# Ledger of designs, part 19: VH-VL binders against Protection of telomeres protein 1c (POT1C)

Target 1, 144 residues: Protection of telomeres protein 1c (POT1C), of Arabidopsis thaliana (Mouse-ear cress) (a9jty4)
Amino acid sequence: MAKKRDSPKLIKIKDAIKLINQEVSLIGIVLEQREPKQCRNNDWICTLRIIDDTYPSPGLTVNVYSRTLEQLPQIKNHDDMILFTRIKMQTFDSGKRVNAACSRWVSSFALFEGEDLILHADEDTSAVFVWDGTDAPPASILAK
Below, E stands for the ipSAE of ESMFold2; O stands for the ipSAE of OpenDDE; V2 stands for 0.75 times the mean of E and O plus 0.25 times the DockQ between their complexes.

## First folded at step 17 (VH-VL; framework fv_teclistamab)

Design R4 (from Q2 with light chain S93Y; at its last look DockQ between E and O 0.63; V2 from the best seeds 0.00; counts 0 for: chain humanness VL .620 < .674, loop humanness VL .292 < .304)
Fold by ESMFold2, look of step 17:
Structure R4 (fold): chain C 144 residues (1-144), chain A 125 residues (1-125), chain B 108 residues (1-108)
Amino acid sequence: as target 1 above (144 residues)
Amino acid sequence: QLQLQESGPGLVKPSETLSLTCTVSGGSISSSSYYWGWIRQPPGKGLEWIGEIYTSGSTYYNPSLKSRVTISVDTSKNQFSLKLSSVTAADTAVYYCARETTYDEWSHDYYFDYWGQGTLVTVSS
Amino acid sequence: SYVLTQPPSVSVAPGQTARITCGGNNIGYKSVHWYQQPPGQAPVVVVYYDEDRPSGIPERFSGSNSGNTATLTISRVEAGDEAVYYCQVWDSYSDHYVFGGGTKLTVL
């Protein structure tokens, strides 16, 4: 059977921050990972700050949610990359700040180590991309 | 500019019910984005969370006070209220109302971004 | 209920750095919020979610949280920073907010 061609379209971070209340897909280099926290509803959150060539400062804050601590992204190396699929752009602090939410229901992520490209998809039925952090176009790999 | 203002009797007799109202101005209590809370502080002591209410009427209460506390909302007056029954001298405190906000609704992690001025309620012996 | 432990007081000279601790079992897994209460005034949030500052709070206020200790750090302390500081977490076992006992910062 033919590989599905409905891949998520990537948006640069500079464009994503303008798409409030919309779901976007993007790749970034993980600049910072904050320690995981347990939410009031007993889900888990970790907060990442990611950058790309269009938005190297201050970076985009992405709140990643999971049911368990073990399902959160496991960032092991500086300069690891993460692909987010269908994360929701949002504002807070009375509209003065922008972040994004990677929910456990509609969103997914895939981690790529800076040295090795690996496919990682969590709670995801869509295709994911592999990208080495260069200007080269990302490669699409379907994970089910 | 959002403002919270406590009102009610400053003196309450033991065994009676302490009743306070928080009036919200410069914003709407019917917004689905916020919780509305009560916190108290006995003179010279620390802060104690009493409880909170969502505009739908859902409440959470401090377990140590839960049997005596009722928090309610009146959207038509843009107010929420505290009733604390069977008071004793230990309930003498400054009472604050406050708004609770978050950086992300998915976290359910709220903090108090606006506070009233506080009102002293004395329970006479 | 979940217990938060703060030192009752901290004294620092103007221009120095104050560090106010908030101890709790596995507090590093909890979000910590910090409030400043000047004498005779209502509290004001100065740090939320461990390390974030609301608009209008000077960069001199910062926070950290790891393991069993959260810390509020106030650099270049000024006389106007003199206040009682409270940490706060949500207690998931009992479903309520817990405040620390408060730390009085005295600027000598």
Scores: ipSAE 0.636, ipTM 0.819, lowest interface PAE 1.4, mean pLDDT 86
Fold by OpenDDE, look of step 17:
Structure R4 (fold): chain C 144 residues (1-144), chain A 125 residues (1-125), chain B 108 residues (1-108)
Amino acid sequence: as target 1 above (144 residues)
Amino acid sequence: QLQLQESGPGLVKPSETLSLTCTVSGGSISSSSYYWGWIRQPPGKGLEWIGEIYTSGSTYYNPSLKSRVTISVDTSKNQFSLKLSSVTAADTAVYYCARETTYDEWSHDYYFDYWGQGTLVTVSS
Amino acid sequence: SYVLTQPPSVSVAPGQTARITCGGNNIGYKSVHWYQQPPGQAPVVVVYYDEDRPSGIPERFSGSNSGNTATLTISRVEAGDEAVYYCQVWDSYSDHYVFGGGTKLTVL
């Protein structure tokens, strides 16, 4: 049975970093993307550094996990925006530093690149939406 | 601060079982965030991973040693142990116990952040 | 089995920069960790996850990883940096930690 999920509240990064071990939703501008890595369990990870007006450089690090390399965020421009939902704020370096984890099971992201919107939910639901700027519903491609 | 210390016989006869224990202090072995591993180093040679154990009892072993290796954990004593059966001269090495930690709990990628000082085990008649 | 290749030795004068390479097939897709082992001592991690540095490790130590080569860079080398350095990865195919052969850094 799927656990009931509370509606995520969109918050600023400066506030998110205070909510350790909590799930948050936030939007940021991508400052940096590290090369994808394959994890020990064969999942893939992409590390992003994001900023907003409340939390400038160096920004917040977000680890995005996926089943496949293709399901990771594909950042093309340094000014791309990304929406995260239900990412878990956490600490590392013996509690001295803060980052976040975008789980392929719990979290999702939407990448805004030009007219394209990529929505990633969980391993069972991934969709790419192409918006042509019209009032028509965007075309979607479901990938499982 | 976390400390690891290897203990056991420094001399083992061929065909016998090498048995070592790692005592952890300054931290709990019951933490779900860590793996506990064994690495060895023959004299004048490089490092070789032997295996590791998670608090739940899940283990990973070096494929080349898997048939001879057993790693166990005793949370009540805050210890984990290594047994290597049917030893030969090739098993002569400094044996290290180590803790593994990851960048975050979901990365499933680990490195060895704490090491014991190592203990020399010589296999000889 | 997955193999990591390191040069057996690197020599550098004090104050200069040492570069130690670790070669592996598609190593850029793996997380590489580096350990320093002084003579007669246990290894200590100096760089983890390609380029991250533990607290207490000088900024002179840095790492990079791309393609088929990871590199540990030690700038302004000191006599105390003389040690054997090992790279390490996890091989997900065999569920096996793999170490490089080690590189002896000699400070001239």
Scores: ipSAE 0.649, ipTM 0.845, lowest interface PAE 0.7, mean pLDDT 90
ESMFold2 (binder alone), look of step 17: mean pLDDT 92; pTM 0.939

Design R5 (from Q2 with light chain H33Y; at its last look DockQ between E and O 0.43; V2 from the best seeds 0.00; counts 0 for: pae E 2.3 > 2)
Fold by OpenDDE, look of step 17:
Structure R5 (fold): chain C 144 residues (1-144), chain A 125 residues (1-125), chain B 108 residues (1-108)
Amino acid sequence: as target 1 above (144 residues)
Amino acid sequence: QLQLQESGPGLVKPSETLSLTCTVSGGSISSSSYYWGWIRQPPGKGLEWIGEIYTSGSTYYNPSLKSRVTISVDTSKNQFSLKLSSVTAADTAVYYCARETTYDEWSHDYYFDYWGQGTLVTVSS
Amino acid sequence: SYVLTQPPSVSVAPGQTARITCGGNNIGYKSVYWYQQPPGQAPVVVVYYDEDRPSGIPERFSGSNSGNTATLTISRVEAGDEAVYYCQVWDSSSDHYVFGGGTKLTVL
């Protein structure tokens, strides 16, 4: 049986960066995306830089991991929005800087391209998140 | 600052085992963030990766050398070693030990950021 | 096995720009690293993760990677830049570090 996970709380990036080694959910505008790369362990990675009104440029770096290239977020426009769920906040540069990891095991994302919604769930999560376009946190629907 | 130094015999006879040690100073091999590797370069030729070891003891070897290569680590001495068995003239090269690191902002791959000065090993009767 | 292809040599006049290519199948999906090896010395990384530069490496050194070709660019070439340059990737299919054949940069 999959371990019951607590519902993640959506927080602003300025608060997320204070929660080192914790899982958080946040939404941001994509400022930059690095080209997808295949990792040493055969997984795939893309790196996004995201911002919100509380954390402007240069923004927060989020490493997104996936099993396949197709499962990575496909950013179409520089103003696309992305919702991350249960990403792990971490430090780098000897603890001086903060980034986040979206793992293929624990984390999920939803990409908003204009009117389109693309959802990605990892193998261990069956949760679907619906965003209604408001400032309210997205509703989670358990997929059976 | 981190320094790597290769040591071992500069001459090995054919069919014998080449044995080298890399002594690390200015840093600890026990760090989980690094791999420790061996690269060789035949005279006038390019670089060839031999293999690497993680602190846990996990190893990766060049497939072409795998049957002859053993890499080990001694954390108590802050050293790691290379053994290459059944050597031939083709194994004559400058042997480098190196540390592999990752830029922790990206953390998806590794590169060789510190190198020893290299030691020439000649295989000759 | 995965293969990286470099030109054996590149010549450039001082002050000019040198470009060293590294060809590989879908190399754009791999992280490419570039090493400088001066004569009689150990290699030193000059570009990592395609285009990032270690501290201490001049801004004259830059990298790019897309499709089937990675490129090391050295602008305003100096005599001290004369060396052999190697590209390197990790091949996940064989768990193998692969080096290019090396390119000798000659400053005329």
Scores: ipSAE 0.752, ipTM 0.878, lowest interface PAE 0.5, mean pLDDT 90
Fold by ESMFold2, look of step 17:
Structure R5 (fold): chain C 144 residues (1-144), chain A 125 residues (1-125), chain B 108 residues (1-108)
Amino acid sequence: as target 1 above (144 residues)
Amino acid sequence: QLQLQESGPGLVKPSETLSLTCTVSGGSISSSSYYWGWIRQPPGKGLEWIGEIYTSGSTYYNPSLKSRVTISVDTSKNQFSLKLSSVTAADTAVYYCARETTYDEWSHDYYFDYWGQGTLVTVSS
Amino acid sequence: SYVLTQPPSVSVAPGQTARITCGGNNIGYKSVYWYQQPPGQAPVVVVYYDEDRPSGIPERFSGSNSGNTATLTISRVEAGDEAVYYCQVWDSSSDHYVFGGGTKLTVL
């Protein structure tokens, strides 16, 4: 077996929204993406809205940061899936709303194209394997 | 609640230094979450951003004014200031001080949420 | 120096929709901020990050930004909306804020 990267347990969005100021790992379906923007420090951001079976509405906003425009998630299809690792749950609008930040330093993401990729996970969803030294799983990875 | 108030001379002679102070009340200038800025508006004209400062002394300045402008902070007095050297009639404007909601270079939630009332400074002999 | 272009004025009847544009090269890659300045008052932000509203700003204020044009839309315009509206972006190539020239909204 390949050595696993030490990462937080995968959790559902309904539970993640209660873990303010904590790092979590999530899988979700991408419902929306906002146009990418350049930040003041010349980094790039795109804003995604994701859902899972526990939180289908209104969805969780995730801000994804990268050094270059090309390194942002390239969402191609409705219902593409995305795995986030070590994203930070946070509040905004004076604590009334929750979003998450995927920093380019400590977080990572892996994008699974919708109908072109079947991601199988058991009910636990904690069995996803990730290679040492990479933030993206292979397109053919299967959950236990 | 948080309030900002500009103070300083309303009349400045050409070639001298315009000096303004913004006094912050109902909040702390030492907060790590905010930039503190100066914006001006010549009579009948639009807004021009002058610059801003983070409490640690880190600054951004409008390139068109950078050679003449200094923004500084005095945490003991809960104030920040603007000095604009070598003024001309073109520097006649209403000067506003304002708080920017975050300093975070990656955020998009930053905007000027609290403004002073503005003070007119006239440059005239 | 990044340039933002706004029409000098827009007129609209009460209850109708006003659209105020802000032009800039590749402005769709920038976060656009909109400030309302009523006569004799300091500006107040009505839209940030292209389309988001601060607390207390009604949903009839909305924004969009794509390509070379950002737009502030005010639906069901009221007399109290008369003001000059400024768009603003950060120019990251020279690290400063740029304001547009302002658009005077007149409610008929």
Scores: ipSAE 0.436, ipTM 0.752, lowest interface PAE 2.3, mean pLDDT 83
ESMFold2 (binder alone), look of step 17: mean pLDDT 90; pTM 0.910

## First folded at step 18 (VH-VL; framework fv_teclistamab)

Design S1r (from R2 with heavy chain Y103F; at its last look DockQ between E and O 0.80; V2 from the best seeds 0.75)
Fold by ESMFold2, look of step 18:
Structure S1r (fold): chain C 144 residues (1-144), chain A 125 residues (1-125), chain B 108 residues (1-108)
Amino acid sequence: as target 1 above (144 residues)
Amino acid sequence: QLQLQESGPGLVKPSETLSLTCTVSGGSISSSSYYWGWIRQPPGKGLEWIGEIYTSGSTYYNPSLKSRVTISVDTSKNQFSLKLSSVTAADTAVYYCARETTFDEWSHDYWFDYWGQGTLVTVSS
Amino acid sequence: SYVLTQPPSVSVAPGQTARITCGGNNIGYKSVHWYQQPPGQAPVVVVYYDEDRPSGIPERFSGSNSGNTATLTISRVEAGDEAVYYCQVWDSSSDHYVFGGGTKLTVL
């Protein structure tokens, strides 16, 4: 039996919410970040609510875990973008809600400041387009 | 649906061991998602956490009671229990069992989402 | 060990807003859970993780937590809200739960 783990495919939030107990990669706009909390084991958590063009309401709750407070996502601007890799989709609240967990062990994230960059993910190719706020054409970023 | 029921003697003599059982129905005690805890409330006073157990047998105890408390789980009976040794009148209280839940396996942030109705245990000579 | 401080009582007229505080050093870094205990009954969680409501708890119940103070807010208070309210945190320095002393809410 194989023990290798492939990177999860980049998908839209509308599809991710159906993939319970599976790892996915997502990109979204951060609408809210709740104040960080220290966990029982002294790790840190912050709770984000993110959206994309397929799931603008109510948004997906993502709990992000880190060893230190400084390693949590530092959301500085309204509508910053975040790329999550290998986050786990789950249900909670008696199965009535879906959230995701970004563990410090297997997951990762990358922040893109929304005011200075325009990002668009092509779901079918897992491409991310980045624009730096100039008249230059968008640059394409693909997961390797 | 999920229900927790405390059972055990309502009267215990000083220096003896207080022993209570919590029977869980409408759910499984062997789930990896939950801790199972004991909380007490002396008459006219506030809540005091006693301790908790995970289905694997891992425990946390209130430091003020740790030398006298044992919590155990019996998965075959869907029960967990409390033993408090060397009791005094100060241990007279309503004893509650409760389930602790969380967001996910990494959260390590729990709250008590289901409680038993409580049982009064009186310690008197 | 970590100490949570609650006022012993709060009185409010029906239809008004009650605010119940829970004080603790750097409590804003902790997740705060709130329990309602009606007379003669077991506690029920009404707010968890500072501000979230369990299914079945009215939206009139809300919470906040910042700095050294967490607050349970009950808007449009009604007689059925009379109870003792407890806040709770985990004390990671000695691995145990701490409850506040409780606040008796009286609806005048």
Scores: ipSAE 0.698, ipTM 0.838, lowest interface PAE 1.2, mean pLDDT 86
Fold by OpenDDE, look of step 18:
Structure S1r (fold): chain C 144 residues (1-144), chain A 125 residues (1-125), chain B 108 residues (1-108)
Amino acid sequence: as target 1 above (144 residues)
Amino acid sequence: QLQLQESGPGLVKPSETLSLTCTVSGGSISSSSYYWGWIRQPPGKGLEWIGEIYTSGSTYYNPSLKSRVTISVDTSKNQFSLKLSSVTAADTAVYYCARETTFDEWSHDYWFDYWGQGTLVTVSS
Amino acid sequence: SYVLTQPPSVSVAPGQTARITCGGNNIGYKSVHWYQQPPGQAPVVVVYYDEDRPSGIPERFSGSNSGNTATLTISRVEAGDEAVYYCQVWDSSSDHYVFGGGTKLTVL
């Protein structure tokens, strides 16, 4: 199914957790990645915990789904950053806990290595910029 | 607080059909987020999954019991039921009904988070 | 058929750490759930999805899963932890929930 490309509104994790059943876009630092698992429907799942300056450890759990193992996020470093686009905020454990789902149909993600600085633009533009630490200006990026 | 309660006869004769009902309270069985399952435990033995039903009516059964098992749901009564035909002494067990939960609609990975107290069904002449 | 193998019993002294293993072929790619069943009671999930803990379950309970072995770890074991523990997975090849044989934890 073709992913509908909407202009995502980037928000902080502290605000995302208040938007249950809504799709959001956010950037986080990967705190933890669990080993991939195969689901009953033969999809693969990778569970990540991500944090930002508004939401510290233990962080937000994001479940990333894919058809193949290779399509899952390949986290290399503990300080890698990940941009999620149109992930669905939800509750589980009878509403006691919050997580997010990055579905292979609706959502997307982009991974950045720890040495890359991601600049979050204002909430209105939802633009994401990557800076490699050089004298070059930050480059605008799109979620993949 | 979600509660599950098994009900049915505690004694069944060989070759007859074991019939149990699980009554769910404190929550709706019509929720699309859950499966509803049956698990049994023979005296002094381990747990054996019997089968499950989804709100849509889709069922999965233990392959070893599939030919004898029927699970159904009655949303109007907030109940789901188990029928096990042609019972023998080997079917003597404590029978549990349970709810299956998951992380989200995409996971399709479930575990049993709520259990009934179980009901002993003895197969004897 | 897919089989989960647990030791039949584990004994530990109070305050010690109990480890209950669950062996299965490539179990590391499966989600493992653990249940505690006290004597004469219904099972209760104590660890789900390998290592997650339901609310209300003490932090003493933890889980891990890799390769061919999942492990339930109970630290600072108490008398009240005496129970039979079961691991459980879904076998996609047979569309079947599989339970381990159970491990009786005895607190000495």
Scores: ipSAE 0.782, ipTM 0.897, lowest interface PAE 0.5, mean pLDDT 92
ESMFold2 (binder alone), look of step 18: mean pLDDT 92; pTM 0.943
ESMFold2, look of step 19: ipSAE 0.696; ipTM 0.841
ESMFold2 (binder alone), look of step 19: mean pLDDT 92; pTM 0.938
OpenDDE, look of step 19: ipSAE 0.777; ipTM 0.889

Design S2r (from R2 with heavy chain H108G; at its last look DockQ between E and O 0.73; V2 from the best seeds 0.73)
Fold by ESMFold2, look of step 19:
Structure S2r (fold): chain C 144 residues (1-144), chain A 125 residues (1-125), chain B 108 residues (1-108)
Amino acid sequence: as target 1 above (144 residues)
Amino acid sequence: QLQLQESGPGLVKPSETLSLTCTVSGGSISSSSYYWGWIRQPPGKGLEWIGEIYTSGSTYYNPSLKSRVTISVDTSKNQFSLKLSSVTAADTAVYYCARETTYDEWSGDYWFDYWGQGTLVTVSS
Amino acid sequence: SYVLTQPPSVSVAPGQTARITCGGNNIGYKSVHWYQQPPGQAPVVVVYYDEDRPSGIPERFSGSNSGNTATLTISRVEAGDEAVYYCQVWDSSSDHYVFGGGTKLTVL
């Protein structure tokens, strides 16, 4: 099938870490953003650590990829939130560690600042969500 | 328990080919998660990366050695090997094999998480 | 080829903090891995991806990387930390790994 997906359903990080090799959508508070690095293929990566109410420790590591340095998430505040859509759950270290990959072809992200409602997505995003930091489900808004 | 063990001649004559084999035990060389690499260290000197191979046969080699180096894998024997042609005294070193792991293959960022004990190869007449 | 520069040696008293630097142009955009090599032994990774520790490496080993300098920091140094320490990066311009020249840590 060649159809685009409807707005994805969010799951909690505690459930996501059990869904290895599956695509999930989730939202979390960004605890840490590590310095960006250049990949072997000249893409860029930054590594985030995120938490939610179900998994406040140790947090989930998410590797975010982009074509350019400027397209990486620009975390401005320690309480910024990020929505991930269709990130791949994976393991390393012989299955002892879990992280996720936010690819630039299949996945997307939207960054929400604590001061206002913002829209942030990569160029390949077909669905954009906004969320105001409440428990309410995010809303789908078409972006241009 | 994953173990790597280098084997091969400890003495090689100048102009000949240095050949070493790394035997992997307690794990499979066929895993798609790893590169398999060779590093050398001349006596009293620092580490020099020689190259690496992925199970599919893809290789990367140190540019300073590339014309003389071949790394290969034999999944049926759970081994990978190094050939270094046209050796001179400058190739005298302890040779290590090592496994390379990553946190995410897309990054291409690997480090050596298991090393063999090393084997000294002397190039001398 | 990309060059990593390390001081040849660092001396520290037991219980103090050792800092071993690894210099390179824009090394802050590269992932830095650190290896400990005790005398007569194979190297072992102590820090990967700038600041992460493998299982079994104590928290007193830490790393940082910014600008043109990466640093391995060893707090509360013990006699067993005496070794040569190497940094390593990938050189994407010619697709190979590069090691620094090594820093011998002496615990007095």
Scores: ipSAE 0.721, ipTM 0.839, lowest interface PAE 1.0, mean pLDDT 86
Fold by OpenDDE, look of step 19:
Structure S2r (fold): chain C 144 residues (1-144), chain A 125 residues (1-125), chain B 108 residues (1-108)
Amino acid sequence: as target 1 above (144 residues)
Amino acid sequence: QLQLQESGPGLVKPSETLSLTCTVSGGSISSSSYYWGWIRQPPGKGLEWIGEIYTSGSTYYNPSLKSRVTISVDTSKNQFSLKLSSVTAADTAVYYCARETTYDEWSGDYWFDYWGQGTLVTVSS
Amino acid sequence: SYVLTQPPSVSVAPGQTARITCGGNNIGYKSVHWYQQPPGQAPVVVVYYDEDRPSGIPERFSGSNSGNTATLTISRVEAGDEAVYYCQVWDSSSDHYVFGGGTKLTVL
């Protein structure tokens, strides 16, 4: 029986860090991006540090995996926002630290560049509304 | 707290097989998704990776030693072992067992976060 | 085979900053880990994944990695920092871990 892919509910980082070994969806502001590295299996990894209003420090570390360099997040500006879907929360350093994994098989991400502000995450539809600060109505974006 | 301890003969004759065991305490080998590795250090020289074994039994070996190395795990005893066949004087070294850790198991990188104290094995006639 | 190159020795006065380099072809695309080995003791990881520190390792220890060189930096060096330091990477082409030759840090 194909497990009905429940639509990912967006949660805040402060709550996500409590859900170890679970898949979560969340939005954050990117504070840091490390240079891409090649993994043992020849995949690529980039490490992001993201924050939100509930977890401004130290931020959540998210490891993003891809098959190619081009498929990794391309952070262009400071304060870019990133939407993660179905990232796995986990611990490392003998349980002392929390991070998340964005796998190329299960997880996805969407980048919001520029001065675009995410105004609302619809809890029911998991739609993200983006506002560019103009008089135009917010646009709804679905997580990829 | 996790502890690793090497055990085995400190003296091996040339052409014989070096056999060492690492006993893990403070944690279970079977309950964790870690690699367990062996590293050696000849007297006054640097570190050399020998090989590793995953909880599932998958192994990776140093290509230069692959033909002579066998690493195994005994979950019932919470131990993993090293066998190095056809030893020569060049195999004289302090041998360390170590646990490897990672950020995650998807494709992540690994480093050695827990080490045994090491055991000297001398190859001599 | 992939090779990591370290200087054989570095000397610093107490309170000064020590920098230990690890050279390798395109090492910037690899994750570099650093180990401290005091005399007669087993190695201990002091920096992993280029720049992260294990719990219990002082903030004086930091790392960077770009291009063909990774660097371990030890600020405000203390006598207790005297040890041999090794860098380490995974070589995907041969599927094995490679260690540098080690750098002996002497505190003057």
Scores: ipSAE 0.745, ipTM 0.877, lowest interface PAE 0.5, mean pLDDT 91
ESMFold2, look of step 18: ipSAE 0.713; ipTM 0.839
ESMFold2 (binder alone), look of step 18: mean pLDDT 92; pTM 0.934
OpenDDE, look of step 18: ipSAE 0.726; ipTM 0.880
ESMFold2 (binder alone), look of step 19: mean pLDDT 92; pTM 0.934

